VHH binders against Protein FAM237B (FAM237B). Designs and how they scored, part 14

Target 1, 88 residues: Protein FAM237B (FAM237B), of Homo sapiens (Human) (a0a1b0gvd1)
Amino acid sequence: DFEFQKGVLASISPGITKDIDLQCWKACSLTLIDLKELKIEHNVDAFWNFMLFLQKSQRPGHYNVFLNIAQDFWDMYVDCLLSRSHGM
Short names: E, the ipSAE of ESMFold2; O, the ipSAE of OpenDDE; V2, 0.75 times the mean of E and O plus 0.25 times the DockQ between their complexes.

## First folded at step 13 (VHH; framework vhh_7yz9_2)

Design t5 (from f1 with S53T T101V; at its last look DockQ between E and O 0.05; V2 from the best seeds 0.00; counts 0 for: pae E 12.5 > 2, SAP .696 > .668, placed apart)
Fold by OpenDDE, look of step 13:
Structure t5 (fold): chain B 88 residues (1-88), chain A 122 residues (1-122)
Amino acid sequence: as target 1 above (88 residues)
Amino acid sequence: QWQLVESGGGLVQAGGSLRLSCTASGFTFSSYRMGWYRQTAGNEREWVAFIYTGGSTTYADSVKGRFTISRDNAKNTVYLQMNSLKPEDTAVYYCAAKTYVLPSGVTSYDYWGQGTPVTVSS
């Protein structure tokens, strides 16, 4: 459910609610699981469920982790779009 | 007004280490992906490592396990720790800041420093 996933990021980046490139979205989600060494299932839904968990968590530090991952996701996603656009 | 200034280059023996620094000014450093590139005479500039705004890193295959990119947003500085250097790492190393043009379109361009030379002898 990409609408749900976009909703998770919309709180910090309203621009993400626009039409998305599904391939880049999926690829970046999975890549971040590995880069951040997240202890979750290796699938897009698990990633965004985890992101939602962090976002809503009352535990100190979780929101900062959420922000860091969200920032990386956005950077990577934009890079992916540019790469696809340029044929690289 | 955007400026990137690299430092730390020099001559080092194979197997040695160097730490490059790149200090940024004229823009909000923490808002941009930073990266290192390298170039030898007669060849195209190749990317070496990126560090995103959230801290994730990515490396060219040729430097994975040997190079580490990091950033200190408080100092507006990005670093490249280069270990286990090889002669083939000899190049001019450039710091770059990736900029994006949003939301009207998805475009980007890099701001570059002047470069710092790294020479690895056999």
Scores: ipSAE 0.488, ipTM 0.779, lowest interface PAE 1.0, mean pLDDT 90
Fold by ESMFold2, look of step 13:
Structure t5 (fold): chain B 88 residues (1-88), chain A 122 residues (1-122)
Amino acid sequence: as target 1 above (88 residues)
Amino acid sequence: QWQLVESGGGLVQAGGSLRLSCTASGFTFSSYRMGWYRQTAGNEREWVAFIYTGGSTTYADSVKGRFTISRDNAKNTVYLQMNSLKPEDTAVYYCAAKTYVLPSGVTSYDYWGQGTPVTVSS
C-alpha cells in the first residue's frame, strides 16, 4: 500500500506529496535493506512492513531505529529526486 | 572483464534436489553481496535468497526452509542448495553480485549472470 508507506514517513517528512517518484522510492527502499543489512525479504513491501513494525513497537530502541532509517531513506530519496531533476 | 557463470540447473522431479553454483571473476568477490533471483515467462524477476559479505543470509518466504544460500570466497563462488523442489520452483535462476548504491539514488552496481534453467516436473 503506497499510501500506507507515505504515512509511515510522515513523522519526519512533512513535505511528502502525491507526486512520489516510484523509481526513486523503490531504489532507495531496496538499497536500505542492503546498507542496513536488514534481515527481511528483499522487496519494497517487506521494507515498509518492517518500518511500520519499528514505528508501532513499544520498545524505545525500536523507535530510534525507525527514525534513523526513515531519515536515511528521506535523504537518499531527495538526492535521487535532485539527480532526476537535472535531466538524468 | 567481469563474469558470473551459473551452473547446476536442469530437470528434476518434484521432491528432488539441485545445487546451483555461480562462479565470479573480474571483480573482488569478497566485497560483494550475492543473491539468487528467478524468473518465469511473462513475470517480473523475483528475489529468492541473499547472502551478505559477512555470511548472514535471508530468504523469500516461498523458499524458506527448503533453499540454502552459501558462499565460498576462496573459490569466488556462491551456491543455492534447493531441496524439496516443487513444480512452482520452475524458472530461470540468475546469480547477482550487488554493491551499494551511492546517494544519487538511480545508480546500482549490479553484475548479473545469464541464468541457468531449472525445470521441476511432476
Scores: ipSAE 0.000, ipTM 0.208, lowest interface PAE 12.5, mean pLDDT 79
ESMFold2 (binder alone), look of step 13: mean pLDDT 79; pTM 0.790

## First folded at step 14 (VHH; framework vhh_7yz9_2)

Design u1 (from t3 with S31R; at its last read DockQ between E and O 0.65; V2 from the best seeds 0.70)
Fold by OpenDDE, fold request of step 19:
Structure u1 (fold): chain B 88 residues (1-88), chain A 121 residues (1-121)
Amino acid sequence: as target 1 above (88 residues)
Amino acid sequence: QWQLVESGGGLVQAGGSLRLSCTASGFTFSRYRMGWYRQTAGNEREWVAFIYTGGTTTYADSVKGRFTISRDNAKNTVYLQMNSLKPEDTAVYYCAAKTYVLGSVTSYDYWGQGTPVTVSS
């Protein structure tokens, strides 16, 4: 559910637009699983379920991990959009 | 104004190691993706490694397993530890900073002057 995923990220970026590039969104989600060696299933839904878990967790440190991953996701997502716009 | 200053370049034998540093000033370092690029004469600049704002790292295939990027936000410094150096790693290495605005497809880029790295066979 893409709307669910946007909802998770909206907690740090309330003004996120509805014009999301699905290709970049999916690619960045999967890439972060690999780069951070997350111990989750390698799919987009698993990534965002994991993000939701961190966001709602009461365990110390989990929210900071959520914020860092969310920030990195946005950085990578913007990079993806910019690369595509320049034909890269 | 903003500034990026690289250091640590030099001459090293194949198989050796170098540690590059890049110190930033004039902007909020912690809000930037930091990265290293390299360029040889007559060729385009190529990316080497990034460390994103939240700390995730990524590397070009040619340097994976040999190079490590890290940052110290308290010192406004990004590092590139280069191990198992090869002659093909010879280049001018540039530090770069890029910031992203949440909710907007906007970025700002800063570049250093570069530090030369020469790996002899």
Scores: ipSAE 0.815, ipTM 0.909, lowest interface PAE 0.5, mean pLDDT 92
Fold by ESMFold2, fold request of step 19:
Structure u1 (fold): chain B 88 residues (1-88), chain A 121 residues (1-121)
Amino acid sequence: as target 1 above (88 residues)
Amino acid sequence: QWQLVESGGGLVQAGGSLRLSCTASGFTFSRYRMGWYRQTAGNEREWVAFIYTGGTTTYADSVKGRFTISRDNAKNTVYLQMNSLKPEDTAVYYCAAKTYVLGSVTSYDYWGQGTPVTVSS
């Protein structure tokens, strides 16, 4: 559910209400599962459920982990977005 | 005034190793994705590796398994350990700090002056 996925980031960056490139979004989500060796199902919804869990967790440090992964995701996503448009 | 200063470049024989260092000042180092690029004469800079603020590392296919990027936030330093060097790794290597504002395509880009690496047969 893409609207759910966008909602996870929108609470920390309201600018994430703009049109999103779904191919880059999906690819970067799956890539982070692999690169961070997350122990979750290898699908996009699983990644964002994990992110939501971290965001809402009351355990100290989980929110910082959420923010770090969110920044990693965004950097990777924007690189993907710009690589589909030469000269950016 | 921000600054990125590379060091550790030089001449090395094929099969050898080098460790590049890049020390940062004038910005909040831990908030930036750090990376290495390389460039040969007449060509565009080629991405080599990133280490993300969250700790994720990524590598160009041409260097996977041979190069390792790491960072020490306490020393404001990023490293590139280059093993099993080949003549085609010859280039000027540039350190970069690159990140996007979350939710935006607005970026912060800082570049070093470069450190030359020559790999001879």
Scores: ipSAE 0.624, ipTM 0.809, lowest interface PAE 0.8, mean pLDDT 88
ESMFold2, look of step 14: ipSAE 0.572; ipTM 0.806
ESMFold2 (binder alone), look of step 14: mean pLDDT 80; pTM 0.807
OpenDDE, look of step 14: ipSAE 0.688; ipTM 0.858
ESMFold2, look of step 16: ipSAE 0.581; ipTM 0.801
ESMFold2 (binder alone), look of step 16: mean pLDDT 80; pTM 0.804
OpenDDE, look of step 16: ipSAE 0.639; ipTM 0.838
ESMFold2, fold request of step 19: ipSAE 0.585, 0.596; ipTM 0.805, 0.812
ESMFold2 (binder alone), fold request of step 19: mean pLDDT 80, 80, 81; pTM 0.807, 0.807, 0.815
OpenDDE, fold request of step 19: ipSAE 0.795, 0.810; ipTM 0.899, 0.907
ESMFold2, last read: ipSAE 0.619, 0.208, 0.597; ipTM 0.816, 0.605, 0.813
ESMFold2 (binder alone), last read: mean pLDDT 81, 80, 81; pTM 0.811, 0.808, 0.813
OpenDDE, last read: ipSAE 0.806, 0.801, 0.797; ipTM 0.904, 0.903, 0.899

Design u2 (from t3 with D109N; at its last look DockQ between E and O 0.82; V2 from the best seeds 0.56)
Fold by OpenDDE, look of step 14:
Structure u2 (fold): chain B 88 residues (1-88), chain A 121 residues (1-121)
Amino acid sequence: as target 1 above (88 residues)
Amino acid sequence: QWQLVESGGGLVQAGGSLRLSCTASGFTFSSYRMGWYRQTAGNEREWVAFIYTGGTTTYADSVKGRFTISRDNAKNTVYLQMNSLKPEDTAVYYCAAKTYVLGSVTSYNYWGQGTPVTVSS
């Protein structure tokens, strides 16, 4: 559910409400699971459920982790989007 | 204004190590993805390693397991630890900063002037 996934980021980035590139969105979600060695299932839904968990967690430090991963995701996603736009 | 200054380059024998540093000024360092690129004469500049704002790292296949990128936001500095150097690592190494604002595709990019690395056989 991409609308749910967009909703997770929309709380800190209203610009996410526009249409997303599904290929880049999926690729970056999965890539971050690996690069950050997240102990979750290797699928897009698991990634965004994990992001929601961090966002809503009352445990100290979890929200900062959420913000860091969110920024990394956006950096990677926009890079992917722009690369595709250039035929790369 | 903004500035990126690389240091640490030089001559080293194959199998040796170098540690490059890049110090930033004039922009909010912690908000930028930092990276290292390298270029040889007559060739295109190629990416070597990135470290994102959240600390995620990624490496070109040619340097995986040998190079390590890290950052110290308090010092506005990004590092490249280069181990097990090979002659093919010889190049001018450039520091780069890039940022996207959340929800925007607008980017800001800065480059250093480069530091030369020569690996002899």
Scores: ipSAE 0.363, ipTM 0.712, lowest interface PAE 1.2, mean pLDDT 91
Fold by ESMFold2, look of step 14:
Structure u2 (fold): chain B 88 residues (1-88), chain A 121 residues (1-121)
Amino acid sequence: as target 1 above (88 residues)
Amino acid sequence: QWQLVESGGGLVQAGGSLRLSCTASGFTFSSYRMGWYRQTAGNEREWVAFIYTGGTTTYADSVKGRFTISRDNAKNTVYLQMNSLKPEDTAVYYCAAKTYVLGSVTSYNYWGQGTPVTVSS
């Protein structure tokens, strides 16, 4: 399932697939469900299925929503990575 | 040339309110996560709040419930409404625009000059 999740973002940034911190990935996925009040199951696979739906949707505006959530996710994810690398 | 200009700081009694504003130019404002940091003498800047490109907001525990961040993309402006102010909120407040390039840890960080806030007991 993790390969699927990485694949969703790889379509807009092929370099994403390398050395991913799984703890940060999972935490940020779940946090975005809460912060954006998404009406989906509270688990990582559900988040990325929703992202795939937005990415592949033919409905106007869905791709823009996908890109906004992807950027927000990435910003949170990298903050998480750097926080774990820096420590306090 | 990019610019972030803060305003709205000043002196206020404990329990009072202030609203900070930060107006941006020289970059695509709507594409950046915007935020506020604060700094007291001799300390590192402390994160206060972010508002993300999609409108999601996050807050430091110390200000949660008292501060509200918002943005107006049409005016290139981010706001920080600060209520129930405490002497511990005394600091120089900095506006920030921060984003990472998708797929990398490369960051773009723009900072304002800071606006001082003093909360008297």
Scores: ipSAE 0.590, ipTM 0.795, lowest interface PAE 0.9, mean pLDDT 88
ESMFold2 (binder alone), look of step 14: mean pLDDT 81; pTM 0.808

Design u3 (from t3 with T99S; at its last look DockQ between E and O 0.68; V2 from the best seeds 0.00; counts 0 for: pae E 2.6 > 2)
Fold by ESMFold2, look of step 14:
Structure u3 (fold): chain B 88 residues (1-88), chain A 121 residues (1-121)
Amino acid sequence: as target 1 above (88 residues)
Amino acid sequence: QWQLVESGGGLVQAGGSLRLSCTASGFTFSSYRMGWYRQTAGNEREWVAFIYTGGTTTYADSVKGRFTISRDNAKNTVYLQMNSLKPEDTAVYYCAAKSYVLGSVTSYDYWGQGTPVTVSS
């Protein structure tokens, strides 16, 4: 669910707010599947299940991949919020 | 004080290549999204390419497949490899940095001074 999705990033981004813009969250999740060419189902739950798998993996390379995708997600999400608020 | 310094611009024949560089100082480069923009006289600035902190890249349709943005966090430098150049690519190219304060919706923008690129027919 959505609380699960927020929980994936909580330890990495303590500034993530309870007032998430669901439209931006969904759009960024799906877009990142395309931009990173992830080999998963094209839906939001699949994206965050993949992120959780990477985050909890014991392999150091998986955690680095998790961090890179999480950084991109956050940057894209904030850009989405700004474009909706400021028209940028 | 922060600084962005572009280099690598010049005159090149159509079909040729140039590599632009932008070196940053005075801020934590690895935490910033980096982009390239261009402007011709009398026109508004046009977005060209953007690279996110995790390495994802995006491009304007007019340059897709011809331009490649990349970054080297160890050198505080972002690059724009420009291939198959056309006269329409003639512009002053600007480097830009954007960041947000953690946990808030705030944007910061830093701009370089620009490096001119001329593509001759």
Scores: ipSAE 0.344, ipTM 0.678, lowest interface PAE 2.6, mean pLDDT 83
Fold by OpenDDE, look of step 14:
Structure u3 (fold): chain B 88 residues (1-88), chain A 121 residues (1-121)
Amino acid sequence: as target 1 above (88 residues)
Amino acid sequence: QWQLVESGGGLVQAGGSLRLSCTASGFTFSSYRMGWYRQTAGNEREWVAFIYTGGTTTYADSVKGRFTISRDNAKNTVYLQMNSLKPEDTAVYYCAAKSYVLGSVTSYDYWGQGTPVTVSS
């Protein structure tokens, strides 16, 4: 559910409430699972459930990990948008 | 104003190693994705490796397993460790910085002047 996924980022990025590109969103979510070597199921829902877990965790360092992954996700997502806009 | 200065390029034999450095000034280094590109005369510039603001790294297929990108935010420096160099790695290597703000598609881009790498067979 994309509304749930957007909700995870909305707490730190109000701009995410606007329309998203579903293809780029999915691709970047899956790519980060691999690049970060996350020990989760390889699907978009698992990624964002993991992000929610980090966001709500009371363990030291988890929120920082959440922020880092969120920033990387956004960087990659925008790259994807811009690439598609140029026909790449 | 902003500046990116590459160093570490030079001549090396095939199978050898080099370590490139890129030092940034004039902008908030830790907020930028840092990357390396390379270009040969008459060809398009190609990306080599990125290290995102959160530390995620990614590599072009041609350099995976041989090159390692890293950053030291305290020194405003990004590095490219190049091992097992091949003649086809010969190029001018450029450092680049790109910043995105969460929730925004606006980006700011900076480029270095490049450092030459020559790998002899």
Scores: ipSAE 0.676, ipTM 0.856, lowest interface PAE 0.7, mean pLDDT 93
ESMFold2 (binder alone), look of step 14: mean pLDDT 80; pTM 0.806

Design u4 (from t3 with S107D; at its last look DockQ between E and O 0.15; V2 from the best seeds 0.00; counts 0 for: pae E 9.6 > 2, placed apart)
Fold by OpenDDE, look of step 14:
Structure u4 (fold): chain B 88 residues (1-88), chain A 121 residues (1-121)
Amino acid sequence: as target 1 above (88 residues)
Amino acid sequence: QWQLVESGGGLVQAGGSLRLSCTASGFTFSSYRMGWYRQTAGNEREWVAFIYTGGTTTYADSVKGRFTISRDNAKNTVYLQMNSLKPEDTAVYYCAAKTYVLGSVTDYDYWGQGTPVTVSS
């Protein structure tokens, strides 16, 4: 559910655009699983379920982890969009 | 105004190590992805390593396992620990900063003047 995924990120960035590049969104989600060595299934749904888990967790530090990953995701996502717009 | 100043470059033998530093000023360091690039004469600049605003790191294949990028936001400094250096690592190394706005497709880039690294065989 792509709308669900957007909703998770929208909680910290209400200005997220409606027109999401699905390719970049998926690629960045999967890349972050690898780069951060997340112990989850290697798919987009698992990543965003994990993000939701962190966001809603009452455990100290989990929300900060959520914010950090969310920031990194957006950085990577924007990079992807810009690269594609330049034909790269 | 903004500034990025690299340091730590020099001459080192193959197999040796160097630690580069890049100190930033004039902008909100913690809001920027920091990275290292390198360039040799006559060639295009190539990325080496990034550390994103949330702390995730990524490396070019040619330096994976040998280089480590890190940042100290309190010191406005990004580091590049270079181990097991090879002659092909010889280049001018540049520090770069790039920022993104959450919910917006924007980017801003700052570049340092570079620090030379020479690895002798």
Scores: ipSAE 0.717, ipTM 0.861, lowest interface PAE 0.6, mean pLDDT 91
Fold by ESMFold2, look of step 14:
Structure u4 (fold): chain B 88 residues (1-88), chain A 121 residues (1-121)
Amino acid sequence: as target 1 above (88 residues)
Amino acid sequence: QWQLVESGGGLVQAGGSLRLSCTASGFTFSSYRMGWYRQTAGNEREWVAFIYTGGTTTYADSVKGRFTISRDNAKNTVYLQMNSLKPEDTAVYYCAAKTYVLGSVTDYDYWGQGTPVTVSS
């Protein structure tokens, strides 16, 4: 669910609003699966389940991997929004 | 203290190519995500391309398949290879750097002064 997906980022991006662009959200989630070569199903829910796993993992370094992917996601998402706005 | 210097802009005919460079100093380049933006007079800056610390790239729809962003961490340099240029690509091109802060999602934007690109018909 989209509310679940937003919750995963809430601790590191508390400014996530109800105005989220779903096309950019989906596109960035799926793109990161491909570009990071994640071994998960190619769908948005799978990506955010993986992100939650990293966030809650007790294994060394998983939280740092979570933060790195989350920040890449945020940057891609913002750039996606800018591209859509400027394409008008 | 920090500096971003763009170069490689100029005048080129439609269908031609240019390679832009942006060299960084005064910060740890390999820790920064790098991007290219462009701006025409009287308009807001438009995102063009972005490259992440691990080499992952993404592009605006208007440049996909024509532009390639790359980085050379040993030279503290990010590049934009621009092929099949169109008059609509005419703009001042800016290099930008964003940083990662452990434990929170924050951005620090460093901007270059820009390099002009003109694509004539």
Scores: ipSAE 0.005, ipTM 0.220, lowest interface PAE 9.6, mean pLDDT 79
ESMFold2 (binder alone), look of step 14: mean pLDDT 80; pTM 0.801

Design u5 (from t3 with F50W; at its last look DockQ between E and O 0.51; V2 from the best seeds 0.00; counts 0 for: pae O 5.7 > 2, SAP .678 > .668)
Fold by ESMFold2, look of step 14:
Structure u5 (fold): chain B 88 residues (1-88), chain A 121 residues (1-121)
Amino acid sequence: as target 1 above (88 residues)
Amino acid sequence: QWQLVESGGGLVQAGGSLRLSCTASGFTFSSYRMGWYRQTAGNEREWVAWIYTGGTTTYADSVKGRFTISRDNAKNTVYLQMNSLKPEDTAVYYCAAKTYVLGSVTSYDYWGQGTPVTVSS
């Protein structure tokens, strides 16, 4: 559920854009599973379920891990979005 | 004000190694994705590597397996370990810092002045 996935980030950055590029969103989610060698299913819902687990975990270090991965994701996502633009 | 200062460049024979360093000041280093670009005369800067705030690393195909990027947030420093150097790695290497505001396309970009690397055959 894409609304669920957006909701995970909305709690730390209200105003997530409505015109999110779904291809970049999916590609960056899957790429992070690979690059961080996460031991989860290789699919987008699994990545965001893992992110939600970290976000709502009561263990002190988990929220910081969530924030770090969220920032990594966003940097990759925006790079993807801009690389799809024509030279303007 | 912000500053990025590269060091470690120089002359090296093909097959050799160099370690570049870039020390940052004037911004929250741990909040920025850090990276390296390189440039030869008359060409655009070419991306080499990123290390993200969460520790994720990415590399250009031309350097995978030979270069390793790392960071030390306590020292505000990013490193590029360059092994198995080739003459085509000859360039001026630039340190970069970049962040997007989470949820936005607004970015902050900082660049170093560059450190020259020459790889002789």
Scores: ipSAE 0.639, ipTM 0.834, lowest interface PAE 0.8, mean pLDDT 89
Fold by OpenDDE, look of step 14:
Structure u5 (fold): chain B 88 residues (1-88), chain A 121 residues (1-121)
Amino acid sequence: as target 1 above (88 residues)
Amino acid sequence: QWQLVESGGGLVQAGGSLRLSCTASGFTFSSYRMGWYRQTAGNEREWVAWIYTGGTTTYADSVKGRFTISRDNAKNTVYLQMNSLKPEDTAVYYCAAKTYVLGSVTSYDYWGQGTPVTVSS
């Protein structure tokens, strides 16, 4: 569920635009699974379920990991948006 | 004010190795992704690698498997380990810092002055 995914990120960034580029969103989610070598199923839902897990975890360090991945995701997502808008 | 200072460039034979360093000051280093670009005379600047704030790394296809980017936040320094160097790697290498605010497309970008790398045949 895409609205669920947006909600996970919106918890730390309420100003996220409602006009999400689905292609970039999906691509960046999957790319981060690979680049971070996350031990999860290789799909977008698994990524954001994992993000939610980290966000809500009481284990020390998990929230920081959540924030780091969230920042990486946004950086990649914006890069994707900008590249697409320029035909790249 | 912000500053990025590259070092480690020089002359090396093909197949050799170099390690570039870039030390940052004047901004919150840990909040920025750090990267490397390279440029030859008369050509556009070419992206080489990024290391994101969470430690994620990505590389241009031309350097994958040969170059490794890393960062030390305690030292405000980003590194580029360059192995198996080729003549086509000859260029001025520039350090870059970039950050996006979550929920925004606004970015802050900084650049170093560059360090030259020459790979001889």
Scores: ipSAE 0.598, ipTM 0.827, lowest interface PAE 0.8, mean pLDDT 92
ESMFold2 (binder alone), look of step 14: mean pLDDT 81; pTM 0.806
ESMFold2, look of step 15: ipSAE 0.626; ipTM 0.832
ESMFold2 (binder alone), look of step 15: mean pLDDT 81; pTM 0.810
OpenDDE, look of step 15: ipSAE 0.017; ipTM 0.354

## First folded at step 15 (VHH; framework vhh_7yz9_2)

Design v1 (from u5 with S31R; at its last look DockQ between E and O 0.86; V2 from the best seeds 0.58)
Fold by ESMFold2, look of step 15:
Structure v1 (fold): chain B 88 residues (1-88), chain A 121 residues (1-121)
Amino acid sequence: as target 1 above (88 residues)
Amino acid sequence: QWQLVESGGGLVQAGGSLRLSCTASGFTFSRYRMGWYRQTAGNEREWVAWIYTGGTTTYADSVKGRFTISRDNAKNTVYLQMNSLKPEDTAVYYCAAKTYVLGSVTSYDYWGQGTPVTVSS
């Protein structure tokens, strides 16, 4: 669910409440599963469930891993967003 | 003030190897995606590789399997190991640093001065 997915990042960046490009969001989520070779199902909900697990985990280091992946995601997402801003 | 200093460029024969380095100062290196671009005369800069803050790497199709990007956050340094070099790899190679503020399209972008690489046949 997209509202759930946005909620995961909104907890770190309270300002993430404007229009989100779903195409870029989906593509970057799936790309990160591939690039990081995550051992999860290859779908967007699985990626964000994994991110939520890391975010809420009390195990040492999991939150730092969450933050690192979130930054990677955001960098890729914004690149995608800006490349499409003046498209068809 | 921020600075990116490239090194390791030079002349090498086809099939050879070079290792480029780029050392950063004046910003928090570990918070930046680091990368390499290259440029030939009269053309736009061409993206070569990124290494993201979380360690994810991405490569242009033309260099996959031959080039490896890596970073050492303790040394504020990013590397490009260039193997199986071809004459087509001849260019000026530029180090780049980029980050977006989480939740925003605001970016910080830094560029090096470039290091020339020539691959002879």
Scores: ipSAE 0.594, ipTM 0.803, lowest interface PAE 0.9, mean pLDDT 89
Fold by OpenDDE, look of step 15:
Structure v1 (fold): chain B 88 residues (1-88), chain A 121 residues (1-121)
Amino acid sequence: as target 1 above (88 residues)
Amino acid sequence: QWQLVESGGGLVQAGGSLRLSCTASGFTFSRYRMGWYRQTAGNEREWVAWIYTGGTTTYADSVKGRFTISRDNAKNTVYLQMNSLKPEDTAVYYCAAKTYVLGSVTSYDYWGQGTPVTVSS
């Protein structure tokens, strides 16, 4: 459910409502699970459920973790978009 | 007045190690992902590694397992630990800062002047 996933980032990035490159979105979500060694299921929905959990958590520090992962994801996602656009 | 200053380059034998440093000033270091590129004469600048704002690291395949990128936000410094160096690692190494505005493809990019690394066989 990409609409749900986009909704997770919408609160901090209204521009996320634009069309998503599904390949880049999925790849970056899965890559971050591995790179950050997240203890979740290795699928896109699990990643964004985890992100939602962090976003809504009242535990100190969780929101900052959410913001950091969100920025990392976006950086990687845009890199992926640009690479694909340039035939890379 | 944004500035990135690399240091730590030099001559090293194959199999040896070097540690590069890049000190940033003039911008909020912690908000930018930092990275390293390298370039040899007559060739395009090659990406080496990124360390993102959240601490995620990525590496080019050619250096994976040998190089380690890290950052110290308190010192506004990014490091590149280079182990098991090979002659093909010889290049000028450049520090880079990059960030995308969330929800946008707009980016801000900055580069240092580079530090030379020579690996002899």
Scores: ipSAE 0.380, ipTM 0.735, lowest interface PAE 1.3, mean pLDDT 92
ESMFold2 (binder alone), look of step 15: mean pLDDT 81; pTM 0.806

